# VH-VL binders against o27280: the designs that were tried, part 93

Target 1, 266 residues: o27280
Amino acid sequence: MDSMNVPEVLEIKRIVEESESVKTFIFSWDFRREVRPGQFVMVWDFRDEKPMSVSLIDPVRSEIGISIRRVGEFTDRVHGLSEGDLLGIRGPYGRGFELMGRDILLVGGGIGMAPLAALADEATARGMRVDALVAARTADELLFLDRLEAAGVNISTCTDDGSCGFKGFAHERLLTLEENHDMAAVCGPEPMMFQVMRILDERDVPAQLSLERYMKCAVGICGQCCLDDTGFRVCAEGPVFWSQELSRVREFGRYRRDPAGRRVPW

## First folded at step 3 (VH-VL)

Design s17 (framework fv_azirkitug)
Fold by ESMFold2-Fast, scan of step 3:
Structure s17 (fold): chain C 266 residues (1-266), chain A 121 residues (1-121), chain B 107 residues (1-107)
Amino acid sequence: as target 1 above (266 residues)
Amino acid sequence: EVQLVESGGGLVQPGGSLKLSCAASGFTFSGSAMYWVRQASGKGLEWVARIRSKANSYATYYADAVKGRFTISRDDSKNMVYLQMNSLKTEDTAVYYCTRPSYYEGYFDYWGQGTLVTVSS
Amino acid sequence: ETVVTQSPATLSLSPGERATLSCRASQSVSSYLHWFQQKPGQAPRLLIHDASNRATRVPARFSGSGSGTDFTLTISSLEPEDFATYFCQQRSNWPLTFGQGTKLEIK
């Protein structure tokens, strides 16, 4: 256990450019430390440390992948690294996805498709039927389509601008899909996840949703990372939650918290 | 087990046409991109064509040497990929392989046995 | 296009010896360089992918190394079945390109 809390300095083995703003960093990994889809690791660039979801789990090659979107100073620096450079990795942390049933639905928005790609690999390896709804602003921001295709996933796409697949939002596309599923896994912008959850609840499909907010508490340097009226901590009890758990969280899909803890509408 | 079986090769005169077929089994064909790679006798391998899956609208890509003359296509209901070869030249003489890429299309992990195309008068 | 050059064109060795095969790319291909083995009348067989990763059921005597433009395939102790032609291939830049091959032959 203690080995999970000590950063291991790993060499960047490969970098895959997923889009203009997203790269996947691939590392050799010792699978004596189990890692499951939906879990995250702390990535340390020797200045700052940030949580990142695991997007590739490959025990055959003994590799993991971490997909990082360029959104600020830390991620800009990491995007400037090359193969052969070093990063500190510790973990994994958090509650991952649970697979159940035979037929599953994945709904991913933007970078939220990253942990779902790892889940798709595991589900297809188990012989499950996987349908994925991949949503983004534009066609060039749709992530992991080639990987999902190679795994045998049934893919539906949705872009805000109509540049690929359905023109509109993920929940609007989902309303045109009437397939029954044994479970769903959802990851993306919180407003999207809220709308998707509502539709899945009406269809009596149990859903797991990944909330990646305030995961800095996983390393014990923050007082509390709570989901308002429920008392759930994203870093300790998440990031994956069942829809039944989230249905009682008043802030989910309605407002977020800034770094000072203030409630801000989406 | 993954298997790829090519057919349709043979002797053809310059300017002629041939259609190659590749029958795939042992994996989810509809979710995979498919490639054709050729090899002239005693020479190296040369990529010819690529077709993506239905989710990527069956997008096709060709090597400059064959662009405008060759057409790659697929029939997911039959697990088949095809290469229609028109306006054949003597330099198209080669063994043609059907190949399946890994995810990310990073490398070719499975190959068929190949089918020989000889363009000669 | 990225030109991939293999050396030597032919390498004559005896069983039990170590073989070292080189592959150079005209521009950086990062680690996206793969090695294939081909015997006469047979399809290519993947040996090493992404510079250093052995493919499934490939014997431990095969290893790959290198990054950027310079890559090496090493066979630590040649077995009779290892005498074949070896090709490298880059996937970093389109179009995909292969080396001309190194023929490993018995002395």
Scores: ipSAE 0.005, ipTM 0.434, lowest interface PAE 11.3, mean pLDDT 84

Design s18 (framework fv_azirkitug)
Fold by ESMFold2-Fast, scan of step 3:
Structure s18 (fold): chain C 266 residues (1-266), chain A 121 residues (1-121), chain B 107 residues (1-107)
Amino acid sequence: as target 1 above (266 residues)
Amino acid sequence: EVQLVESGGGLVQPGGSLKLSCAASGFTFSDYAMYWVRQASGKGLEWVARIRSKANNYATYYADAVKGRFTISRDDSKNMVYLQMNSLKTEDTAVYYCVRPSYYEGYFDVWGQGTLVTVSS
Amino acid sequence: ETVVTQSPATLSLSPGERATLSCRASQSVSDYLHWFQQKPGQAPRLLIHDASNRATRVPARFSGSGSGTDFTLTISSLEPEDFATYFCQQYSNYPLTFGQGTKLEIK
């Protein structure tokens, strides 16, 4: 059972440019190692290792995809790679999304649409009705719209600047959407997820939220674990948490931690 | 310290009605969802109903086998959970447990002692 | 619905022996799998939650492992009080479902 902790060196089979700053790297995958939407892998470029959400799960083609936004040294190096180059992949890790009911709402912000795109594929394959609210700062940062449309997903968009769809934030757009769902899945900036969670809780829609900062808990590093006043640890290993688990976390949506452990407002 | 005490079980004829009660003590009842789980003699456990806390607007959920016949409710002022059972069938014969989940509804944490419901003519 | 199957149905062992109980789900439940102990005339008692986390006041001899569809409950050295029926339960998908139980009997 230690095979998940050994990186497998895989050849980049295909690269899809999702936007100026986001690429999806596609690898052949042996599905004897199960992968669920919401799980992540450790990507190793033979110098540094970073967690990345799985954005494509395709058992028919025997492929997985990993979507990476260019934001620093590691991601800049990975973006410089070509088809045929090698990367180390370890995992999958973490708690994935669970599907229930007939109708699901996906609410994604920016790169947070990556794990939700994989979930949309699974939900539509099961015959569920899928509604997606795709949010970004600008139209150029909206991701996976063509893929979601091809899957039969009902799409609503919003941008902070109004360059595409509703002008405003995801939670403001959600307030104008009145249909109820059996469940929801949410991934994006923490302040967005906090506001969305509150609205879904008021509508009695059970929601699962994906928090990238808790990915390390799933691989045995517990620096981001949530604790209440009694010292109880939130019992989920991330990155996916039920909305009820997050409703009692004081800093969810309000503060983050810098490398020194200090509280910093969002 | 935490206690759940069920009552209201008994013998009832098919088609009849029965209301179960669960008295909770030793914790802040209003902060927790509450569940009913049943177990027929010689059979496994079966989830029956769920009611969420006030923070989740008391949302209710039911197993298909009881949907439309059973109603779960609560009275936070009395620390009580109820299960109103209508149109009872012989297959509803079971010990009914009142269950408190973990604070974040991830697992069944605390169980009552159970109350026996027998549906027969 | 997600069907949960336990094996064996009955396990006969002596005190001091190691017990290994299996639980399989019909589809992935990630780590949303819990184990309960039940003695005759008593309510179920939580032993292990989320596949591998021991519940409060549960002795260290009890441990859980597994993920996805295959899970195991291990009792490292049986005590007389451990002879009971053990149930696993998935909390991944509604309806919530339980295994049929494994009865641990004294040999």
Scores: ipSAE 0.000, ipTM 0.382, lowest interface PAE 19.3, mean pLDDT 83

Design s19 (framework fv_azirkitug)
Fold by ESMFold2-Fast, scan of step 3:
Structure s19 (fold): chain C 266 residues (1-266), chain A 121 residues (1-121), chain B 107 residues (1-107)
Amino acid sequence: as target 1 above (266 residues)
Amino acid sequence: EVQLVESGGGLVQPGGSLKLSCAASGFTFSDSAMYWVRQASGKGLEWVARIRSKAYSYATYYADAVKGRFTISRDDSKNMVYLQMNSLKTEDTAVYYCTRGSYYEGYFDYWGQGTLVTVSS
Amino acid sequence: ETVVTQSPATLSLSPGERATLSCRASQSVSTYLHWFQQKPGQAPRLLIHDASNRATRVPARFSGSGSGTDFTLTISSLEPEDFATYFCQQRSDWPLTFGQGTKLEIK
């Protein structure tokens, strides 16, 4: 809607340091404007605007949280802010996750755990059984372990370098897990998501995957949100897609786009 | 010198409740994660609960054996950490230690002397 | 969960001898393994953190080594005060887990 496209200037109520490189910024939110796990907002620092996934949804406290990894100039400036400072928030945008069944699996890599942490809160509040596979390159990059545990989630970890949990990639760890699930939700680096999707498909577990790399524009503005030959726009039709939809996208897991829009292998 | 002093242990019947306290001194308490670790007589060590600092929103984490029954909390103004134990079982009988640690380093660098909790009819 | 197993359960040696205590993890813990000493009636004391780093005020005769799944605590020349129970602990995977302990006793 039009009202969703106008930035609101909100005060940073609280900042949570999740790791050396990740902070969660918490704002008061009017829940007459619904927010669902898997949706994103545009964060404006009065110079630049960037898309960020919603990582905390708390209607009881009337708060939302946005988790931001420090990776460049915009995120460095935002990380320098303090409680009481102001940011512009526009949204929410995109299709969120859908919950089905009773037993769900979450598979997250790095900052991809941010939208999955919000989903875990909703799923556990509904009385669902939640298993999470949390993956990262190193132990220091594993996120939301304490929050997932507080929500009652069963956690398995893996790191590429073996510094925490299983040594290896998420899909390798998933092969050692013998749990039955009614659905899965996956968010992280696209090569990880592609491998995980293939395993879940073989196990006949319907999966939803969040494709955040294409969220470079607001709703309806630009074609870089398009997924190859299917014509899907992440900000309009995503960022969350069912695995059945993604199996028809030849781009998924094989290449990405550079700043000029050219195909680049992973 | 870092010092941790536990209190609140004692004898309680199965199904009963106890609240343990730990008084900390000699370090910046508000910056540290705090843990409870227990040890049954003649047995090994078992991690029970963790509470992180304000920087991590006081996030709590529990061992499966105590989830839903135990609650860890802290009061940074008093340099105190607490463990509220409800629905106690005979297998909860142990010496309970308060210990300091960090998320990144994950080791327990200082321990209190412990407080004995006996759950018996 | 990552299971940590110590061996032997009991090690009987004399003062002045070298002690070698083993700890094996069910999955790689990289170097994220710690060693503790516990004397009867006392709280555990940190000896070695992250496989090989001696903690504050720990004598030089204590050393740790290993990486991945196999770790060793070595006491180069036993003093009478070293006869105690030793525990290893991994911090690589949640929940944090301890070994069952190795009791070092006088022969």
Scores: ipSAE 0.000, ipTM 0.370, lowest interface PAE 18.9, mean pLDDT 82

Design s2 (framework fv_bamlanivimab)
Fold by ESMFold2-Fast, scan of step 3:
Structure s2 (fold): chain C 266 residues (1-266), chain A 119 residues (1-119), chain B 107 residues (1-107)
Amino acid sequence: as target 1 above (266 residues)
Amino acid sequence: QVQLVQSGAEVKKPGSSVKVSCKASGGTFSSYAISWVRQAPGQGLEWMGRIIPIFGTANYAQKFQGRVTITADKSTSTAYMELSSLRSEDTAVYYCARDSYYEGYFDYWGQGTAVTVSS
Amino acid sequence: DIQMTQSPSSLSASVGDRVTITCRASQSISSYLSWYQQKPGKAPKLLIYAASSLQSGVPSRFSGSGSGTDFTLTITSLQPEDFATYYCQQSYSTPRTFGQGTKVEIK
């Protein structure tokens, strides 16, 4: 209840370097506060607070992990922290992924692989067959391959520059993969997610997509999280949406918002 | 299938350097780190450092900082460990091992390379 | 650096015996502990990871337990091929560190 809205000051127990620009911060977690793959937390460095997807959920070790890409002042400061340092964590927030069927496809782009890594752990623990398409601009931006392989996930990779796996975009690689999935989960840049969604819709595969760009506000705090055509509050009703819900959103995959709230083409 | 194959035994003079290679197969270079672990005659295991080949990032144990360099050539799927300013105390078998860096265990090991430092 | 201490340093046992080896970390390492078996002239072989997870292909007579600072490797009904040196290793922090080893010798 109230405990989700009060930041808890937690010690960084371990830091995993995922890439040159991405680190996973691991904390002890009291699993009386339920956490599901696809949910996010607010990370507070005692100056600024930012939403971050949960990338590791480990109730056996009583740990969660939060993967953070270095993209600005806040994330630069957090990346400068060491084991033993403190961060405030509030949450979890948002709707998590739902697992359906026996065979699932995960399609992740860059840091979008973070919430999907947590989902892969849950799916494999359930005995599901998991295929993951891991996409990035370059090989050094492919994330969680070690973790996915250890979990028994069937991995396909693609990079825009051809430095690892298929040379091309995620949707181009997807066209060469098997069509036998009961559901899919997708997280990454919106243009990638839009193209992937269209292919999955054509294949009649229900997909869940995570809209990371809208995780800017806490549940019930502001209306800035609304989608234009539907009025859905992403932090309250998302960040995970079924493809059927997103197919009616004019903005999805076509427009973004600048800091002034204006529509800007991708 | 996963296999790590190391270069052959070396005999070196004090003050010289040695460069040991480790050729990896079975997708090791795309998903795992490579750690280097040495073992002096009759002694235990000592971790020297590791590299994550896809990122080119290397970490070293403080004892070896400044003397060891670990590199990777992604085109040949080969990792290298170069140790400089060799001393008699560096006489050991040097192993490369596949490192599940998230968990940190070593599930596949090379056969080992004997390095003898003697005058 | 996290120091790993094993006990005993060596033990003598007979085929069919239950063998217990302990490993202590100088600070809490949660469950980030692995156990390895090494035979003379050979590379180490992973037995257990994450304190209690049995590596694929390793006989079920091997088991691991513990968390925090104290860990145990147990071999039930020792077999002739089990006479070897055993090492624990922490992966909680860099540098990775090993225990000094426990030699299991035939009595």
Scores: ipSAE 0.006, ipTM 0.472, lowest interface PAE 12.0, mean pLDDT 84
Fold by OpenDDE, second read of step 4:
Structure s2 (fold): chain C 266 residues (1-266), chain A 119 residues (1-119), chain B 107 residues (1-107)
Amino acid sequence: as target 1 above (266 residues)
Amino acid sequence: QVQLVQSGAEVKKPGSSVKVSCKASGGTFSSYAISWVRQAPGQGLEWMGRIIPIFGTANYAQKFQGRVTITADKSTSTAYMELSSLRSEDTAVYYCARDSYYEGYFDYWGQGTAVTVSS
Amino acid sequence: DIQMTQSPSSLSASVGDRVTITCRASQSISSYLSWYQQKPGKAPKLLIYAASSLQSGVPSRFSGSGSGTDFTLTITSLQPEDFATYYCQQSYSTPRTFGQGTKVEIK
């Protein structure tokens, strides 16, 4: 067995409360193991294991951050942890984002901003202009605003209830923005991503989208995260896909597989 | 209340191996990590590695990788450090220490085990 | 590896003196710094953790300060039992590393 597939037990160095429901857990990281924005790790709390996107990549501090939204039993347990507590981490896995051009548009919804925040750091470090459309249901669920601002990202906010920024959905806000970018990176609820992708395609903006599927092995073996018709494995060929690739994926924006392998609508 | 009791002094020849034990009492053995730190005569402290008994996972300093093995027996609340291919420079007092819950500092120490490597 | 450098390597002081020991990390370690006291023939004893937190049972005359790369251990009024060697230790990353030690001797 490849040693990379064995969870490494790591101490939680720091915990950042991003919102009421989202925490970022910081770990020491050996950067001899490369990690890219858009890649994910498997987080093991010694009872269960879940894939989580890397939201912070700090080679200076030799740290990574994993942002986790409280949504179920596993995340409830993790959110109950404190600094100094232990978690198992294996990875990173999957295909991360690619950067091209001079300017990039990030469109993120909710916890989807996690991988995009990491991408924003890299993009700005490379001297790219970064515009970010940050969407959430309410103002208090908007993530990483201070971090993005500090990095020099131009932020536009969108909230369902209008409590901050544009009142409406991300794709609606995007329609009001006329400027095109060299590329876009998108991550959030799949229905959001589906609509955003359509707009970007119409504008001939190359786009990468990060999908979320149920992952069990993370190494492309079990097939739990396979996308219908294409055979794409989200954990291996993804989670980041180009819009052209997703155009071949029938289920995108329509349904997903649950842990039992059943089709469930979005 | 928490105590770490180590095995007795050892005298070894070069090329041989030594295994030091560290028995914990007065606390929850499985909830803590056990680190091994050595100190050569008149020298400073050197971290060798750590084990988390409950998971059986061990990490080692690169300097000792391939020569050191840290294990733990949860049933007896005992951690072990085995160092092979002993050299004269391995002569030192070896300590086990409990890692704290908060960030890798050592709040409890064993009494130390003197290991002398001589031909 | 993160190198920890203490200053001075040794000092002489009298009972009642204020003693200051510094520790510098080769890179930022945030507040992941601990201080230990070691007496001859004994295991080290934890004094300070998280740069400034006093370990339970340790006299209040001991204090720690600093963050990032520079840290300080202070003994406000040296007592007879405080003559020992002191070590700083970073727990920011593995391998864990210690300073070379500072021996506090009787003047």
Scores: ipSAE 0.000, ipTM 0.500, lowest interface PAE 14.9, mean pLDDT 92

Design s20 (framework fv_acasunlimab)
Fold by ESMFold2-Fast, scan of step 3:
Structure s20 (fold): chain C 266 residues (1-266), chain A 119 residues (1-119), chain B 108 residues (1-108)
Amino acid sequence: as target 1 above (266 residues)
Amino acid sequence: EVQLLEPGGGLVQPGGSLRLSCEASGFTFSSYAMSWVRQAPGKGLEWVSGISGSGGSTFYADSVRGRFTISRDSSKNTLFLQMSSLRAEDTAVYYCAKPSYYEGYFDYWGQGTLVTVSS
Amino acid sequence: SYVLTQPPSVSVAPGQTARITCGGNNIGSKSVHWYQQKPGQAPVLVVYDDSDRPSGLPERFSGSNSGNTATLTISRVEAGDEADYYCQVWDSSSDHVVFGGGTKLTVL
């Protein structure tokens, strides 16, 4: 029962400093309770509870990791914790990513790389070829590069300011990559994800996008989800959606496609 | 560094055929829809045809539908316009044009290829 | 099919403001783009999405779009701005790209 279950109190086993603003909190996990990339947990600091994507899934070490960006009072308090301290964890919840084909593309922006890092681990363990486009505003905000390299992922980077890799946005970098992929998974700021989705649609690459705002819907806290800004409501299990689902909703009411496959106002 | 190069053009008699090509470089060609836009001597711009990045969807102005065929070869980064049953009013400079991501505006244009249809 | 109407010509003195209109039924619901074309050259984008400007082009170029009229505004006009200007939209009803007839800007 998602909305009524009690959090399990777990000890913070290890903390990894991913960047100045991001930490991964690692916990022992009993894998009789399966966790998949793209799923999230509710993290409870004994005052507030927030949804966080699972960023590490390691059955060999019996560990999960949860990556948290410092953005407010709750995350400030959690960032102040040390190894040995306790947090409440409920879950996992939500629809995870589906893997298909042999060659996959991951496109992540900022903390959006967290669920994609877990996906990269699973895909490489299955013998799939993984290309990752890691995007951030600055070099200091690029996440999980060492983990992706260790997993055997082919990495491309871009930063808005040009401090690492391609100077520009994720979608601009994607246009310079002429690779065929069987599927893509995308997670990051919503404007970035929709720009990337358009390119992948044009290339006929099926894409899965992870929308953080839908994490609460999966646990029964939010009864309905809105996919567009006009207030059109749809019922769907998040946070992962196929691009065809998002494209269809956005074309209804406000948008249609031009000859370039672009959405234009009615 | 985006470049659209249009080799070709020529003089054709009414009822004849001609194929135009546009060689693209400096961007991921297969990720973009492409268009052909023409301009008759001393007149304005007229959109002729468009093709999606995958080549799965094609679009034509009413004035050319059934006579012109747009196509692309992503392995060679080349856009084509096969023109058939040519008329005097098809005389124009033909531009290949690359749309931008969002709203269907054209951020880059080829140099233009003159097609003259006369007896 | 959808039609965009532009005045055939506009004349201004150097340093003045030129305004080129693009009329279309309910054009305010569409995104309007503007191109500059000089003799013997391909068109160059100067304003897109009603009011946005490509990097590297003078801030003297601006645009607006509401109701039945879109406008390209060129402030502090220079001799080098003399050219033909075209507006363009995507017409959803016909699935066509539509250009206006063009406006010749003359700088006196």
Scores: ipSAE 0.000, ipTM 0.386, lowest interface PAE 16.0, mean pLDDT 81

Design s22 (framework fv_marstacimab)
Fold by ESMFold2-Fast, scan of step 3:
Structure s22 (fold): chain C 266 residues (1-266), chain A 119 residues (1-119), chain B 112 residues (1-112)
Amino acid sequence: as target 1 above (266 residues)
Amino acid sequence: EVQLLESGGGLVQPGGSLRLSCAASGFTFRSYAMSWVRQAPGKGLEWVSAISGSGGKTYYADSVKGRFTISRDNSKNTLYLQMNSLRAEDTAVYYCAKDSYYEGYFDYWGQGTMVTVSS
Amino acid sequence: QSVLTQPPSVSGAPGQRVTISCTGSSSNIGAGYDVHWYQQLPGTAPKLLIYGNTNRPSGVPDRFSGSKSGTSASLAITGLQAEDEADYYCQSYDSSLSGSKVFGGGTKLTVL
């Protein structure tokens, strides 16, 4: 159901350290409760509840994985947990990615690779040809490269500082890559996603973009989750949107709101 | 809410041409792939053609390649199917369908428009 | 000649269960592509009944369910009612046929 239910208390089966700041927590899952790449769950540590994207979907092992970056008090507490400890999980929520065609491009920045890693697994299992552009500020922040390689994904990397792969931003690297994709999926910082979307639009590649910052709205916590010019209800339609939907939003990739509600550049 | 309305069907002689239209409303048309699916009298469903949301990619069943052209006008929320060199076996009800994605499902269908190819 | 094979007909009495099979191959269902199901009442357009193997659109009763295993999928209808009398079609995607959406031949359900 999509109702606000009490979280199921699940035991942490395994923890994978993806980087110094990112861990994937793995739980047993009953797949009668369907999960698709691009969906998220609410994670409850018995004090606070936060939305987290599903980064691993493994029906063969009956497992899901949730990747969490250490960024504040809640995530610091969760990072302190060990195998055998308990977390509350409810969901899944939100619209997942849709696969189309034979050749797919994934463009991920930082933790935005988490939902794209799950999508890569599904796409490769279906026999699709997958190219992934993995972007981060430094080499140490590139995520899921081992998983993507194991799945047979063609990987390109870029880092702002040039410590791994192309020196520069995702959109600059994208300009040097082949143009033959049936669709793209993009997840990362909003300015990155905007620049990538613009290039894909010029290439006539339909793209899906994940706006993870609005995930709490999808479960009814916030009723005012509209995208600027469109009146689009992120809580009903998100977090994944087609590029043609986002092209109407003047605020997307250009502005954010400060605590006073003022429009400020990214 | 979502509405798809086909038009342009009719009787045509073998070798003739027809252009079908589908007027869409109730959703962001440009964001979704669209398809044409046909059904011959008393027969099953056959996918005919698909077009991406941008219009940049088109797909055709082998039975219609080179004869049919799918197109769209996103400013008018309208899907088209230009049918040339029509044959008796093209006789069918033609449905406009909203695609979830090219490899996915059709969540909404129009009422269909009848195309009869006969002398 | 349909790429996906369905029985041409199935029948049951009110209140009974029927199952409609959809048999594919390694280039479609066996390759991991989802199976979707449509109901077509006499004289009407098809209506989405099941998508993504197991999901029901809003308004579809839970007595309709889908499943998928290996190269095949099934639609199960429990508690048969007279209004279920219709044609049922499965649909998937086939990578070997120029990347085309493919339908089963359809199954006519008769409620006796």
Scores: ipSAE 0.005, ipTM 0.396, lowest interface PAE 16.5, mean pLDDT 83

